# Designs tried in a protein design chat: VHH binders against Uncharacterized protein C29G2.6. Part 4

Target 1, 179 residues: Uncharacterized protein C29G2.6, of Caenorhabditis elegans (o16887)
Amino acid sequence: NKQCRDLLQCSIQKKCVNLPVLSKLVDGKNISAEMYDDIDKYTDYGCIFTTGCQDECNDCPLCLTSKLQIVDILSGEKSSAECPTLMDCALKCVAESNQDIFQINKCLRQDCAFHCFDGSCPKCSGFITRVFNQMCAAGNFRQKIKGYSGPCYEMFHEIVRAKFADRFEKNGKTRGHSG

## First folded at step 19 (VHH)

Design Mc (from La with W103L)
Fold by ESMFold2, last read:
Structure Mc (fold): chain B 179 residues (1-179), chain A 119 residues (1-119)
Amino acid sequence: as target 1 above (179 residues)
Amino acid sequence: EVQLVESGGGLVQAGGSLRLSCAASGFTFDDYAVGWYRQAPGKQRVVVASISTSGYTIYANSVKGRFTISRDNAKNTVYLQMNSLKPEDTAVYYCARGYSSPLYEFDSWGQGTQVTVSS
């Protein structure tokens, strides 16, 4: 746990998470899909992995694993068998986006992010949840968000379920409507 | 009101250079990723470069190695240094404001400045 505490503190201290803006955006709001999007928009994972917190990330196994998975995705390689559903989806995004980093990111957010939270990649969901717990504590989200008073990790689970409600409700065999 | 005012466009020969500037106002500049779109006639607007609040830069493959984005937070200004220009770089260039993540689509942009690269 101490291996990752410095990383999580660094993410706030170096403003990889924009707490002033996020605190205003969540203040007086109910949990919603928009809240997930705002958290994602105002968290700079490049800052966490490299420009702000590189040393701390390298010392935190969850952060380093996530960083290396991003390297694999961007290179079009799969050097690990970890999180196969997420990685297969991500590699499709790379292939379909002609190596355009902005389109790859959009595809990852739209098509693949669910696989971080569907039970198929505990390391992804674990890392993101820890980053959220840090911002939730540092930003006093429990005092700001309307209608919720539980612990931060359960708050994040509710936010994720709000964002991906349609995906969680569908337990069918295909990705699209087929009848 | 968010304002983004581009300058520095013009006509330049292939192989030449231009430096675009963008003056930003109406928001806390330091809190946002900023960057540049471009739009050629009849084509979709595309991201060219983005710079995060922490200085992390991202470039479209078509300009990587030729263009450099930078920001001066004291002057509320973002720059795009454009070197080794090609005719396919001809477009209207828009200064844009995003969020904190430099990979997200921008949410605001300026009037644009025309860059024309002749062969």
Scores: ipSAE 0.576, ipTM 0.798, lowest interface PAE 1.7, mean pLDDT 88
Fold by OpenDDE, fold request of step 21:
Structure Mc (fold): chain B 179 residues (1-179), chain A 119 residues (1-119)
Amino acid sequence: as target 1 above (179 residues)
Amino acid sequence: EVQLVESGGGLVQAGGSLRLSCAASGFTFDDYAVGWYRQAPGKQRVVVASISTSGYTIYANSVKGRFTISRDNAKNTVYLQMNSLKPEDTAVYYCARGYSSPLYEFDSWGQGTQVTVSS
């Protein structure tokens, strides 16, 4: 919707997302786990949720939902029954990181991110997929990525699968929901 | 080639202040979060402070309220103002280049500058 498009525009303007760099990094490249890491590196979700685009996020339903989950996680409280696996993982990260925000972030990205996409949290996977789809469109990823033909949401599924191949194999989980 | 050159370290008494500077080159400075690490003897290198491309700052709990990170994009320089220094702040301080998020790990750093705080 328009509100979520506005969110992307804000994210770019506020440098929450470095689209120029991402566009260059994916150009001529095959889908890989590294591509996921690059997307992750050049996307500041904290900026999207609060410091850069708070108002735009609040106006985007999927963003607002994800933002509120993060608030709960950082408070150390499980206030919602939604996405229990992801929430449990995140709460564990908070509990084990001695309130070090850098360690918490590392733990979330390394240990918990998979649970966004394993089918257990459609709202998370939906939001991230939406963000990617907008990046993909704005940066023309479909024309840049080598050896791929298809819509942006499928592109992201393949990127996620490449990144978490071992985790999907172990858990026997399906792809995350599209947003 | 990415280059980060720290300066401003030295010996200071507890309660004193230092200002570290880091001159960056070899990349588009404005497109990257930057920060400071420190490594005390026998310990792992840890993040001290980070500043995003948007200017948002994050601090380790141990330095919050005492240290201030800032950047001057026109000069390709990042600063660390360290006030109310404590002996436990003694370490080699490294300037670091990250990505977009101030919370993400950094992948490049300088040679470091020694900061020693005496009791």
Scores: ipSAE 0.600, ipTM 0.805, lowest interface PAE 0.9, mean pLDDT 90
Fold by OpenDDE, last read:
Parts: sequence; C-alpha cells; structure tokens
Structure Mc (fold): chain B 179 residues (1-179), chain A 119 residues (1-119)
Amino acid sequence: as target 1 above (179 residues)
Amino acid sequence: EVQLVESGGGLVQAGGSLRLSCAASGFTFDDYAVGWYRQAPGKQRVVVASISTSGYTIYANSVKGRFTISRDNAKNTVYLQMNSLKPEDTAVYYCARGYSSPLYEFDSWGQGTQVTVSS
C-alpha cells in the first residue's frame, strides 16, 4: 500500500538503509549468505521504526505491528498471538542476555531471524521482503547482481535461502512467497 | 583505507573526567554508526557506547549516566565524554566503525587509547 511505500522511501532518505554501500557490495556478486548479512548490517530497523521514520511506520500496518512486537519483546511481554515462534525466540533472547541490549540484538538477528522466513510469520517475511524490494529497486540490484535477472522479491527469497540453508534443511521447511 | 585514531586517554583520579576523541578517515563518516569499545586487562573487549547516523545513542549498563557519546560529522570525529570515572573503567578504549544500526557489531577499530583511573 501507499503508506508502506512511503515508509520505505523514508527509510532510504533518512539513511536507515545504507543504500550506497549496499549497492556497492552487491555489485558483481552472486547471491550468497554473505549478501544477506550485508543487507542486515546496513539496515537499521530501529531507525525505520522510530528515530528516522516513526510517523511513516505508524501509518504502515505491517511496520506498526512489527514495531509493537519489538517493544513488547524488549519489555519481556508476549502480548501478541502473532508469530509465536519468532516471539518465543525473541523473549528467550531477552531473558538470556542479562539486559545487554547488544546481546539481545545479536541474538535476535542471528538466532531468531530465521523464524521470520520459515513460514511461521508471514507478516514478518512479507514486511522484510518489501523493505528489500524497495532497496533492490532504488539501488538497481537487478542490474548489479551477477547471473540473476529475476524480480527483486525472488532475489530476496534466494538470498534468504542461501543464508538459512542449514536451518531449512534441519527443519524441513521452505520459505513461501509473502511479499 | 579505513582509519580511526583515538586520543584523549590518560591517568585520572576516581571521580574525574576524560574526553576521548576519535578521528575517522578513509570512508564516508556520516553513513556509518560509530562507537567505543574498551578492553580491561585479562578481559574481553566490550562495547561501551554507540551512536547511529541519526544520532541515536546506546550505552552499556555499566556506563549509563556517566558516559556520553557524540559525533561531529563535519569533523569526522566521534567523542566519548567520561564523567564520574571509576577504577573499573580502566581499560584500553577503542574507537570503532559500525554499520547502520548502533546496536550492531563493528568492523573496524583504532589502535586504542589507555585510560587509567586510580583509586
């Protein structure tokens, strides 16, 4: 929807996403797990949710939902029935981090991120995919990624699969199209 | 080449203050989060403070209320104002370049500056 497009535009404009660096990093590269990590490194969702694009996020239902979930997680509360696997993982991260926000963040990104894409949380995967699509379009990733000519959403799907290949194999799950 | 050069370290008495500076070069400074690490003798390097491109700041619990991180993009410099210093703050302090999020890890460090707080 338009509101969420506005959010994504804001995210780029406010440098919540480091598009120049990302564009450079993906240029001439094949899809890989490292590409996912790079995308993750140069995307500040905190900025998207609050410091950079708070208003736009509030107007985007998917963003608002994600933001509120994060707030609940950080508060140690499970208030949402949505995405229980992801939420449980996140709560565990909080519980085990000894109130170290850096450790929480690391845990969320390393341990819980998979649950965004394992089919258990379509809203998460959909939202992140949309964020990527905007990056992909704005950064012309389709012209930069080596050996790939498909749409951005499919590109991201392959990036995610590359990153979490082991997890998908172990769980017998596949990432669905949620974008 | 990414370069980070720390300065401002030294010996201070407990309760005293220091201001660390870090001059950055070799990259577009305002596109990156930056932060400070410290490593005490025999301990692991740990994050002290971080600041995003938008100026959002994060602090380790041990330094909250006492330390302030700031940045001057025009000067490609990040600062760490350290007040109410304690002996436990004794460490080598490292300036670091991060990514977009102030909560993320860092990929480049300076050579460090020694901070010693005496009892």
Scores: ipSAE 0.630, ipTM 0.824, lowest interface PAE 0.8, mean pLDDT 90
Fold by OpenDDE, fold request of step 21:
Structure Mc (fold): chain B 179 residues (1-179), chain A 119 residues (1-119)
Amino acid sequence: as target 1 above (179 residues)
Amino acid sequence: EVQLVESGGGLVQAGGSLRLSCAASGFTFDDYAVGWYRQAPGKQRVVVASISTSGYTIYANSVKGRFTISRDNAKNTVYLQMNSLKPEDTAVYYCARGYSSPLYEFDSWGQGTQVTVSS
């Protein structure tokens, strides 16, 4: 919707997303796990949710939902039944990090981020994909990424798959054994 | 080339104050979060404070209420005001360039400046 389309513009203006750097980093490169890391490094979701684009986020349903989940996580309380796997992981991060926000953030990014994309949390994956799609369009990633000609949402899917290849394989094996 | 140059370190008595400065060059300063690390002898380097591009600040629990990080984009400089210093604050302090989020890792560091707090 229009409200969500305005979110990236705000994020760029407020320097929540460093699009110029990202555009340079992806230029001439193949899709890889490193590309995911770069996107992650140069996207400040805290800024998007609160310090930079709070109003725009509140007007975007996907953003608002994600923001509220993060607030719950940081409070150490699970208030939503949505995305239980992601929430449980995040709560564990909070519990084990001795209230160190840097450690919490690291844990979320390294240990829990996968659960955004493993199918268990469509709202999370939807929101992040939306943000990426806007970046992709604004930064002309389709013209910059080497050897790729598909749409932005598929691009992001491949980036995510590259980043979490081992985790997806493990999940696939576990599902195959249970079936 | 990214360059970070710390200054302002030295010897100070417990309860005293010190102000560190870091001059940045080789990149668009106002597009990056910046911060301070410290490393005590025999210990790991740890984050002390971080400031986002929007001026949002984050502190390690051990320095909250005592240290203040700030930045001057016009001067490409980040500061660390350290008050009520303790012997436990003794370390080499490093200026660092981050990414967009002040919560993320840093990718570039200066040479460091020694801070020694005597009892």
Scores: ipSAE 0.607, ipTM 0.811, lowest interface PAE 0.8, mean pLDDT 90
Fold by ESMFold2, last read:
Structure Mc (fold): chain B 179 residues (1-179), chain A 119 residues (1-119)
Amino acid sequence: as target 1 above (179 residues)
Amino acid sequence: EVQLVESGGGLVQAGGSLRLSCAASGFTFDDYAVGWYRQAPGKQRVVVASISTSGYTIYANSVKGRFTISRDNAKNTVYLQMNSLKPEDTAVYYCARGYSSPLYEFDSWGQGTQVTVSS
């Protein structure tokens, strides 16, 4: 989608993704859980949704949907039935963290991020994968990362599998279609 | 080598104000989220405030409305204006560098500056 392409280009241009640092961190490295964490640490979604790329995000359906889901999570509401497993987990994080934004974010990263990738929320995994594809192309990750030679989206799937290996193991073949 | 040097701490009466400053060097300041931890006696270190590369700010609930974080990229400096101080704000305050996401735990911090708020 042309409108989402503008958003993804904006994310690099406005440095919502710190590509120079991230390119160094992945250079000569094997795929690992740490690589997932580095990608997440060096992607500023607040910049993508609002301060850097607001107009582009509002014009990209995947970005706007993701932004509105964050609003629901922080408000403690469900204005949509989409992604129920992710939303239930996220709302629990809000309730248990006394609505402290730093604690909420930590809880979301530790407990709920898996549900973006377990097959239960294609819109979440689709958006994050597109952001990765943009940084992968712009940073030449295919030439830098060891032990994998394929398209960017499959590289990201391998990174996700490395990060959440234990969670995929617990959610076996008969659960969630992603296990 | 990342260097973060805090200043401006001290003893202050409840209801008073302090302004903390932090001089940063050894990294491209503009490219990182920066902020402040604090650690009260016998407690875990917690994030107080964070400011993104684009200047948007995030605060812990306990300080929201009383503390203001700001950055001056030309001077490689981050500030914490602390108003309406309470005895519960007594802690060592650490200037810290994060990543690009301002919501993550910080990865580097200075030696800290003591803030003591008397009743």
Scores: ipSAE 0.587, ipTM 0.800, lowest interface PAE 1.6, mean pLDDT 88
Fold by ESMFold2, fold request of step 21:
Structure Mc (fold): chain B 179 residues (1-179), chain A 119 residues (1-119)
Amino acid sequence: as target 1 above (179 residues)
Amino acid sequence: EVQLVESGGGLVQAGGSLRLSCAASGFTFDDYAVGWYRQAPGKQRVVVASISTSGYTIYANSVKGRFTISRDNAKNTVYLQMNSLKPEDTAVYYCARGYSSPLYEFDSWGQGTQVTVSS
Protein backbone atom coordinates (compact mmCIF):
# COMPACT_ATOMS: atom_id res chain seq x y z
CA ASN B 1 0.00 0.00 0.00
CA LYS B 2 0.68 3.72 -0.05
CA GLN B 3 2.28 3.88 3.44
CA CYS B 4 5.06 1.47 2.42
CA ARG B 5 5.67 2.91 -1.07
CA ASP B 6 8.37 5.31 0.16
CA LEU B 7 10.21 2.46 1.87
CA LEU B 8 10.20 0.30 -1.25
CA GLN B 9 11.35 3.22 -3.41
CA CYS B 10 14.06 4.06 -0.87
CA SER B 11 15.36 0.48 -0.95
CA ILE B 12 16.20 0.96 -4.65
CA GLN B 13 17.32 4.60 -4.41
CA LYS B 14 19.77 3.89 -1.57
CA LYS B 15 21.02 0.66 -3.19
CA CYS B 16 19.86 -1.45 -0.24
CA VAL B 17 18.81 -3.67 -3.13
CA ASN B 18 21.71 -3.76 -5.58
CA LEU B 19 19.57 -3.71 -8.68
CA PRO B 20 22.36 -3.22 -11.26
CA VAL B 21 24.12 -6.42 -10.12
CA LEU B 22 20.87 -8.38 -9.62
CA SER B 23 19.54 -7.37 -13.05
CA LYS B 24 22.65 -8.84 -14.66
CA LEU B 25 22.52 -12.01 -12.56
CA VAL B 26 18.90 -12.79 -13.52
CA ASP B 27 19.10 -11.73 -17.17
CA GLY B 28 18.49 -14.69 -19.45
CA LYS B 29 18.21 -17.12 -16.52
CA ASN B 30 15.50 -19.60 -15.53
CA ILE B 31 13.99 -19.57 -12.07
CA SER B 32 16.17 -21.55 -9.63
CA ALA B 33 17.33 -21.91 -6.06
CA GLU B 34 20.45 -19.94 -7.06
CA MET B 35 18.21 -17.02 -8.01
CA TYR B 36 16.76 -16.98 -4.48
CA ASP B 37 20.29 -16.96 -3.04
CA ASP B 38 21.38 -14.14 -5.36
CA ILE B 39 18.39 -12.01 -4.35
CA ASP B 40 19.17 -12.63 -0.68
CA LYS B 41 22.91 -11.93 -1.09
CA TYR B 42 22.26 -8.62 -2.88
CA THR B 43 19.51 -7.33 -0.58
CA ASP B 44 20.90 -5.53 2.44
CA TYR B 45 18.13 -5.56 5.04
CA GLY B 46 20.32 -3.65 7.50
CA CYS B 47 20.31 -0.83 4.95
CA ILE B 48 16.50 -1.06 4.64
CA PHE B 49 15.89 -1.13 8.42
CA THR B 50 18.51 1.41 9.59
CA THR B 51 21.41 2.74 7.52
CA GLY B 52 19.57 3.79 4.35
CA CYS B 53 15.83 3.83 4.96
CA GLN B 54 15.24 4.11 8.70
CA ASP B 55 12.55 6.81 8.56
CA GLU B 56 10.72 5.09 5.70
CA CYS B 57 10.86 1.73 7.49
CA ASN B 58 9.46 3.21 10.68
CA ASP B 59 6.53 4.64 8.67
CA CYS B 60 5.79 1.27 7.00
CA PRO B 61 4.05 -1.05 9.50
CA LEU B 62 5.20 -4.22 7.75
CA CYS B 63 8.84 -3.04 7.75
CA LEU B 64 8.68 -1.80 11.34
CA THR B 65 7.26 -5.11 12.63
CA SER B 66 10.00 -7.03 10.76
CA LYS B 67 12.66 -4.70 12.21
CA LEU B 68 11.30 -5.16 15.75
CA GLN B 69 11.27 -8.95 15.34
CA ILE B 70 14.97 -8.80 14.39
CA VAL B 71 15.62 -6.81 17.58
CA ASP B 72 13.86 -9.52 19.61
CA ILE B 73 15.88 -12.25 17.91
CA LEU B 74 19.23 -10.54 18.51
CA SER B 75 18.37 -9.79 22.15
CA GLY B 76 17.22 -13.36 22.77
CA GLU B 77 13.67 -12.22 23.63
CA LYS B 78 10.16 -12.86 22.34
CA SER B 79 8.04 -9.77 23.00
CA SER B 80 5.07 -10.80 20.81
CA ALA B 81 3.20 -13.97 19.88
CA GLU B 82 3.62 -13.33 16.16
CA CYS B 83 5.19 -16.02 13.96
CA PRO B 84 5.96 -18.49 16.74
CA THR B 85 7.53 -21.15 14.52
CA LEU B 86 9.92 -18.68 12.88
CA MET B 87 10.73 -16.96 16.19
CA ASP B 88 11.35 -20.24 18.05
CA CYS B 89 13.72 -21.36 15.28
CA ALA B 90 15.49 -17.97 15.27
CA LEU B 91 15.93 -17.89 19.06
CA LYS B 92 17.46 -21.37 18.88
CA CYS B 93 19.92 -20.04 16.28
CA VAL B 94 20.90 -17.19 18.62
CA ALA B 95 21.39 -19.55 21.56
CA GLU B 96 23.39 -22.10 19.54
CA SER B 97 25.59 -19.50 17.80
CA ASN B 98 26.98 -17.99 21.02
CA GLN B 99 25.54 -14.59 20.00
CA ASP B 100 27.92 -14.38 17.01
CA ILE B 101 26.03 -12.30 14.43
CA PHE B 102 27.68 -13.98 11.42
CA GLN B 103 26.84 -17.47 12.68
CA ILE B 104 23.35 -16.36 13.68
CA ASN B 105 22.71 -15.11 10.14
CA LYS B 106 24.01 -18.35 8.62
CA CYS B 107 21.80 -20.41 10.95
CA LEU B 108 18.76 -18.24 10.15
CA ARG B 109 19.32 -18.61 6.40
CA GLN B 110 19.87 -22.37 6.57
CA ASP B 111 17.42 -23.51 9.24
CA CYS B 112 14.73 -20.86 9.70
CA ALA B 113 14.12 -18.91 6.45
CA PHE B 114 11.69 -21.60 5.26
CA HIS B 115 9.34 -20.61 8.11
CA CYS B 116 8.87 -17.21 6.52
CA PHE B 117 7.22 -19.01 3.58
CA ASP B 118 5.55 -22.13 5.03
CA GLY B 119 2.29 -20.35 5.90
CA SER B 120 3.23 -19.82 9.54
CA CYS B 121 4.35 -16.18 9.15
CA PRO B 122 2.31 -14.25 6.57
CA LYS B 123 3.81 -10.91 7.64
CA CYS B 124 7.36 -12.13 6.97
CA SER B 125 6.50 -13.54 3.56
CA GLY B 126 4.41 -10.46 2.77
CA PHE B 127 7.22 -8.05 3.54
CA ILE B 128 9.87 -10.00 1.62
CA THR B 129 7.51 -10.43 -1.34
CA ARG B 130 6.88 -6.65 -1.46
CA VAL B 131 10.63 -5.96 -1.48
CA PHE B 132 10.94 -8.45 -4.35
CA ASN B 133 8.00 -6.89 -6.23
CA GLN B 134 9.77 -3.53 -6.11
CA MET B 135 13.04 -4.88 -7.50
CA CYS B 136 11.18 -6.99 -10.06
CA ALA B 137 9.30 -3.95 -11.37
CA ALA B 138 12.23 -1.55 -11.21
CA GLY B 139 14.58 -4.06 -12.83
CA ASN B 140 12.09 -5.36 -15.41
CA PHE B 141 12.66 -8.93 -14.22
CA ARG B 142 9.52 -10.09 -16.06
CA GLN B 143 11.25 -9.23 -19.35
CA LYS B 144 14.59 -10.73 -18.30
CA ILE B 145 13.85 -14.07 -16.63
CA LYS B 146 13.32 -16.94 -19.07
CA GLY B 147 10.49 -19.42 -18.93
CA TYR B 148 8.15 -17.18 -16.96
CA SER B 149 5.19 -14.97 -17.83
CA GLY B 150 3.12 -13.57 -14.98
CA PRO B 151 3.08 -11.06 -12.14
CA CYS B 152 6.09 -10.36 -9.95
CA TYR B 153 4.61 -11.83 -6.76
CA GLU B 154 3.96 -15.15 -8.51
CA MET B 155 7.51 -15.11 -9.89
CA PHE B 156 8.82 -14.80 -6.34
CA HIS B 157 6.58 -17.65 -5.20
CA GLU B 158 8.16 -19.85 -7.87
CA ILE B 159 11.65 -18.74 -6.79
CA VAL B 160 10.84 -19.60 -3.15
CA ARG B 161 9.39 -22.96 -4.25
CA ALA B 162 12.60 -23.72 -6.14
CA LYS B 163 14.77 -22.82 -3.14
CA PHE B 164 12.84 -24.77 -0.53
CA ALA B 165 11.51 -27.65 -2.65
CA ASP B 166 12.83 -30.34 -0.30
CA ARG B 167 11.38 -28.60 2.77
CA PHE B 168 7.96 -28.18 1.12
CA GLU B 169 7.99 -31.84 0.04
CA LYS B 170 8.76 -33.06 3.60
CA ASN B 171 5.99 -30.87 5.05
CA GLY B 172 3.50 -31.75 2.31
CA LYS B 173 2.83 -28.08 1.63
CA THR B 174 2.57 -26.14 -1.64
CA ARG B 175 3.28 -22.53 -0.65
CA GLY B 176 0.79 -19.95 -1.96
CA HIS B 177 0.19 -21.50 -5.39
CA SER B 178 -3.02 -22.65 -7.06
CA GLY B 179 -2.88 -24.36 -10.45
CA GLU A 1 39.96 -11.16 -11.81
CA VAL A 2 39.41 -10.24 -8.16
CA GLN A 3 42.64 -9.27 -6.40
CA LEU A 4 42.95 -8.43 -2.70
CA VAL A 5 46.40 -7.56 -1.28
CA GLU A 6 46.83 -7.16 2.45
CA SER A 7 49.55 -5.18 4.21
CA GLY A 8 50.38 -3.78 7.64
CA GLY A 9 50.83 -7.00 9.62
CA GLY A 10 53.67 -7.61 12.03
CA LEU A 11 54.75 -8.17 15.61
CA VAL A 12 53.20 -5.99 18.31
CA GLN A 13 53.05 -6.02 22.12
CA ALA A 14 49.82 -6.81 23.92
CA GLY A 15 47.80 -3.64 24.37
CA GLY A 16 49.28 -2.18 21.21
CA SER A 17 47.73 -1.23 17.90
CA LEU A 18 48.10 -2.11 14.21
CA ARG A 19 46.35 -0.86 11.09
CA LEU A 20 45.87 -3.33 8.26
CA SER A 21 45.27 -2.13 4.70
CA CYS A 22 43.92 -4.00 1.68
CA ALA A 23 44.23 -2.88 -1.93
CA ALA A 24 41.37 -4.20 -4.05
CA SER A 25 41.22 -4.51 -7.84
CA GLY A 26 39.48 -6.45 -10.62
CA PHE A 27 35.92 -5.61 -9.57
CA THR A 28 33.69 -2.58 -8.94
CA PHE A 29 34.74 -2.02 -5.33
CA ASP A 30 31.77 0.20 -4.42
CA ASP A 31 29.23 -2.54 -5.25
CA TYR A 32 30.41 -5.09 -2.69
CA ALA A 33 30.60 -5.60 1.01
CA VAL A 34 34.21 -6.11 2.08
CA GLY A 35 35.85 -7.26 5.26
CA TRP A 36 38.35 -9.39 7.09
CA TYR A 37 38.72 -13.03 7.99
CA ARG A 38 41.35 -14.31 10.42
CA GLN A 39 42.78 -17.75 11.01
CA ALA A 40 44.68 -18.52 14.21
CA PRO A 41 47.07 -21.49 14.34
CA GLY A 42 45.07 -24.71 14.52
CA LYS A 43 41.73 -22.95 14.20
CA GLN A 44 39.19 -22.40 11.44
CA ARG A 45 39.03 -19.18 9.46
CA VAL A 46 36.43 -16.83 10.99
CA VAL A 47 34.90 -13.52 10.03
CA VAL A 48 36.28 -10.59 12.06
CA ALA A 49 34.54 -7.59 10.52
CA SER A 50 32.42 -6.62 7.54
CA ILE A 51 31.48 -3.24 6.04
CA SER A 52 28.55 -2.84 3.66
CA THR A 53 28.39 -0.81 0.45
CA SER A 54 26.61 1.92 2.45
CA GLY A 55 29.20 1.95 5.25
CA TYR A 56 27.31 -0.12 7.85
CA THR A 57 29.81 -2.11 9.95
CA ILE A 58 29.47 -5.40 11.78
CA TYR A 59 31.96 -7.17 14.02
CA ALA A 60 32.56 -10.51 15.62
CA ASN A 61 31.93 -10.31 19.38
CA SER A 62 35.58 -11.06 20.14
CA VAL A 63 36.77 -7.80 18.53
CA LYS A 64 33.79 -5.49 19.04
CA GLY A 65 34.86 -2.21 20.61
CA ARG A 66 38.56 -2.84 19.83
CA PHE A 67 38.64 -3.12 16.04
CA THR A 68 37.29 -0.63 13.51
CA ILE A 69 36.74 -1.47 9.85
CA SER A 70 36.56 1.30 7.28
CA ARG A 71 36.67 1.70 3.51
CA ASP A 72 37.91 4.35 1.09
CA ASN A 73 36.02 3.84 -2.16
CA ALA A 74 38.14 6.45 -3.96
CA LYS A 75 41.27 4.36 -3.26
CA ASN A 76 39.64 0.91 -3.54
CA THR A 77 40.98 0.19 -0.07
CA VAL A 78 39.60 -1.40 3.09
CA TYR A 79 41.24 -0.93 6.49
CA LEU A 80 41.18 -2.68 9.84
CA GLN A 81 42.29 -0.58 12.80
CA MET A 82 43.13 -2.98 15.61
CA ASN A 83 43.46 -1.50 19.10
CA SER A 84 43.99 -3.06 22.53
CA LEU A 85 45.50 -6.13 20.90
CA LYS A 86 45.62 -9.40 22.84
CA PRO A 87 47.66 -12.56 22.27
CA GLU A 88 44.41 -14.27 21.18
CA ASP A 89 44.31 -11.90 18.17
CA THR A 90 47.42 -13.62 16.77
CA ALA A 91 46.39 -14.91 13.33
CA VAL A 92 46.75 -14.56 9.61
CA TYR A 93 44.31 -11.79 8.56
CA TYR A 94 42.68 -12.04 5.15
CA CYS A 95 41.06 -9.18 3.29
CA ALA A 96 37.87 -10.43 1.70
CA ARG A 97 35.09 -9.48 -0.72
CA GLY A 98 31.50 -10.49 -0.14
CA TYR A 99 28.17 -9.58 -1.74
CA SER A 100 25.94 -6.61 -0.93
CA SER A 101 24.64 -8.06 2.33
CA PRO A 102 27.50 -7.71 4.84
CA LEU A 103 26.36 -10.70 6.91
CA TYR A 104 26.99 -13.28 4.18
CA GLU A 105 30.21 -15.28 4.01
CA PHE A 106 32.87 -13.70 1.82
CA ASP A 107 33.43 -15.22 -1.64
CA SER A 108 37.01 -14.08 -2.36
CA TRP A 109 40.04 -13.34 -0.21
CA GLY A 110 43.73 -12.48 -0.40
CA GLN A 111 46.83 -14.39 0.67
CA GLY A 112 46.78 -12.80 4.12
CA THR A 113 49.10 -10.86 6.42
CA GLN A 114 50.47 -12.23 9.70
CA VAL A 115 49.65 -10.43 12.94
CA THR A 116 51.50 -11.63 16.05
CA VAL A 117 50.66 -10.21 19.45
CA SER A 118 53.22 -10.95 22.16
CA SER A 119 52.75 -10.72 25.86
Scores: ipSAE 0.597, ipTM 0.814, lowest interface PAE 1.6, mean pLDDT 89

Design Mc (from La with W103L)
Fold by ESMFold2, look of step 19:
Structure Mc (fold): chain B 179 residues (1-179), chain A 119 residues (1-119)
Amino acid sequence: as target 1 above (179 residues)
Amino acid sequence: EVQLVESGGGLVQAGGSLRLSCAASGFTFDDYAVGWYRQAPGKQRVVVASISTSGYTIYANSVKGRFTISRDNAKNTVYLQMNSLKPEDTAVYYCARGYSSPLYEFDSWGQGTQVTVSS
């Protein structure tokens, strides 16, 4: 809707997504796990949720829901039943990181991020995909990234599959076993 | 080549203050989060503070309320104002460059500057 469009525009305008750097990093490159890491490193969700785009985020249901989920994680609470696999992983990260915000973030990125994309949390994957679509359009990624010619949302899907290939293979093998 | 040069370390009395500076070169300073690690003798290096490209700040719990990170993009410089210093703040302090997210690990750092807090 218009409020979520305003949020996505704000994320570029306020440099919560560092498009100048990302545009250079993807230019002439093939899709890879490194490309996922670069997008993650250069997207500042704290800027989107609070310091750059707070009003726009509060007006966008997907952004507000994601922000409130982070509040639950940091407080050690589970106010919503939404995305139980992701939330259980995230709360484990908080408990095991001795409340150190830097170590919590590292644990979330390393251990839990897959659960945004494994089908168990459509709202997480939907929000992040919308952020990517905005940077892809604004940065003209379809003309910069080699070996891909489709729409932005499928490009992001391929980037995610490159990053989590081993975990998707395990997940597929687990689901596909025959007697 | 990324270069980060710390200065301002020294010996200071407990309860005192000290201001560290870091001159950055070899990269577009405005595009990166920057911050400070410290490493006490015999201990692992830990993040002390980080400041985003847009200026918001994150602190380790042990220094929150006592330390203030800031940046001056016109001078390619990051600062750490350290107040109410305690003997456990004694460490080598490293200026560091990260990415855009201020919570991500830093990818490079300087030679460090010694801070010693006496009782």
Scores: ipSAE 0.594, ipTM 0.801, lowest interface PAE 1.5, mean pLDDT 88
Fold by ESMFold2, fold request of step 21:
Structure Mc (fold): chain B 179 residues (1-179), chain A 119 residues (1-119)
Amino acid sequence: as target 1 above (179 residues)
Amino acid sequence: EVQLVESGGGLVQAGGSLRLSCAASGFTFDDYAVGWYRQAPGKQRVVVASISTSGYTIYANSVKGRFTISRDNAKNTVYLQMNSLKPEDTAVYYCARGYSSPLYEFDSWGQGTQVTVSS
């Protein structure tokens, strides 16, 4: 809808997604786990949720839902039954990191991010995929990334599969999501 | 080459203040989150503060309310104002460059400046 389109445009306009740097990092590169990490490193979700795009995020239900889940995680509460696997993992990270925000984030990235993409939290994967689609279109990633000719949402799913291959192997299946 | 040069360290009494500065060069300063590590004697290096490209700030719990990070993009400079210093703040403080997300581990850091807080 228009509210979520406005949010995604805001993320580029306010440089919550650092598109100039990301465009150079992906140019001429194959899909890889490192590409996932670069996208994550150069996407500032705090900017999207609050400092850059707060009004737009509050007007986009998918963004607002994601923002409120982060609030629950940091407060140690569950106000929603959605995404129980991701939320349980995240709350464990908070409890085990002695409330150190930097260690919490590291734990979330290392232990829990997989649960955004394992089929157990479609709203998480859907939101992140839409943020990627915006940067992919705005940065012409389809023309820059080597050996790829499909749509942006499939490109992101390939990137996710590259990043979390070991975790998908432990589950005994290769997983992918359509945007 | 990415260069980060810290200054402003020294010896200070508990309860006192110091202001650290960091001159950055060799990269487009405005495009990166920047911040500070510290390493106490015999301990691992830990993040103290980070400031995003958009200016929002994040602090370790141990310094929140006492330390303030800021940046001057025109001068390619990062500051750390340290108030109400405690002996446990004694450490080498490293200016550091990260990515756009201010919660990631930093990828580059300077040689460090010693801060010693006396009892």
Scores: ipSAE 0.570, ipTM 0.792, lowest interface PAE 1.7, mean pLDDT 88

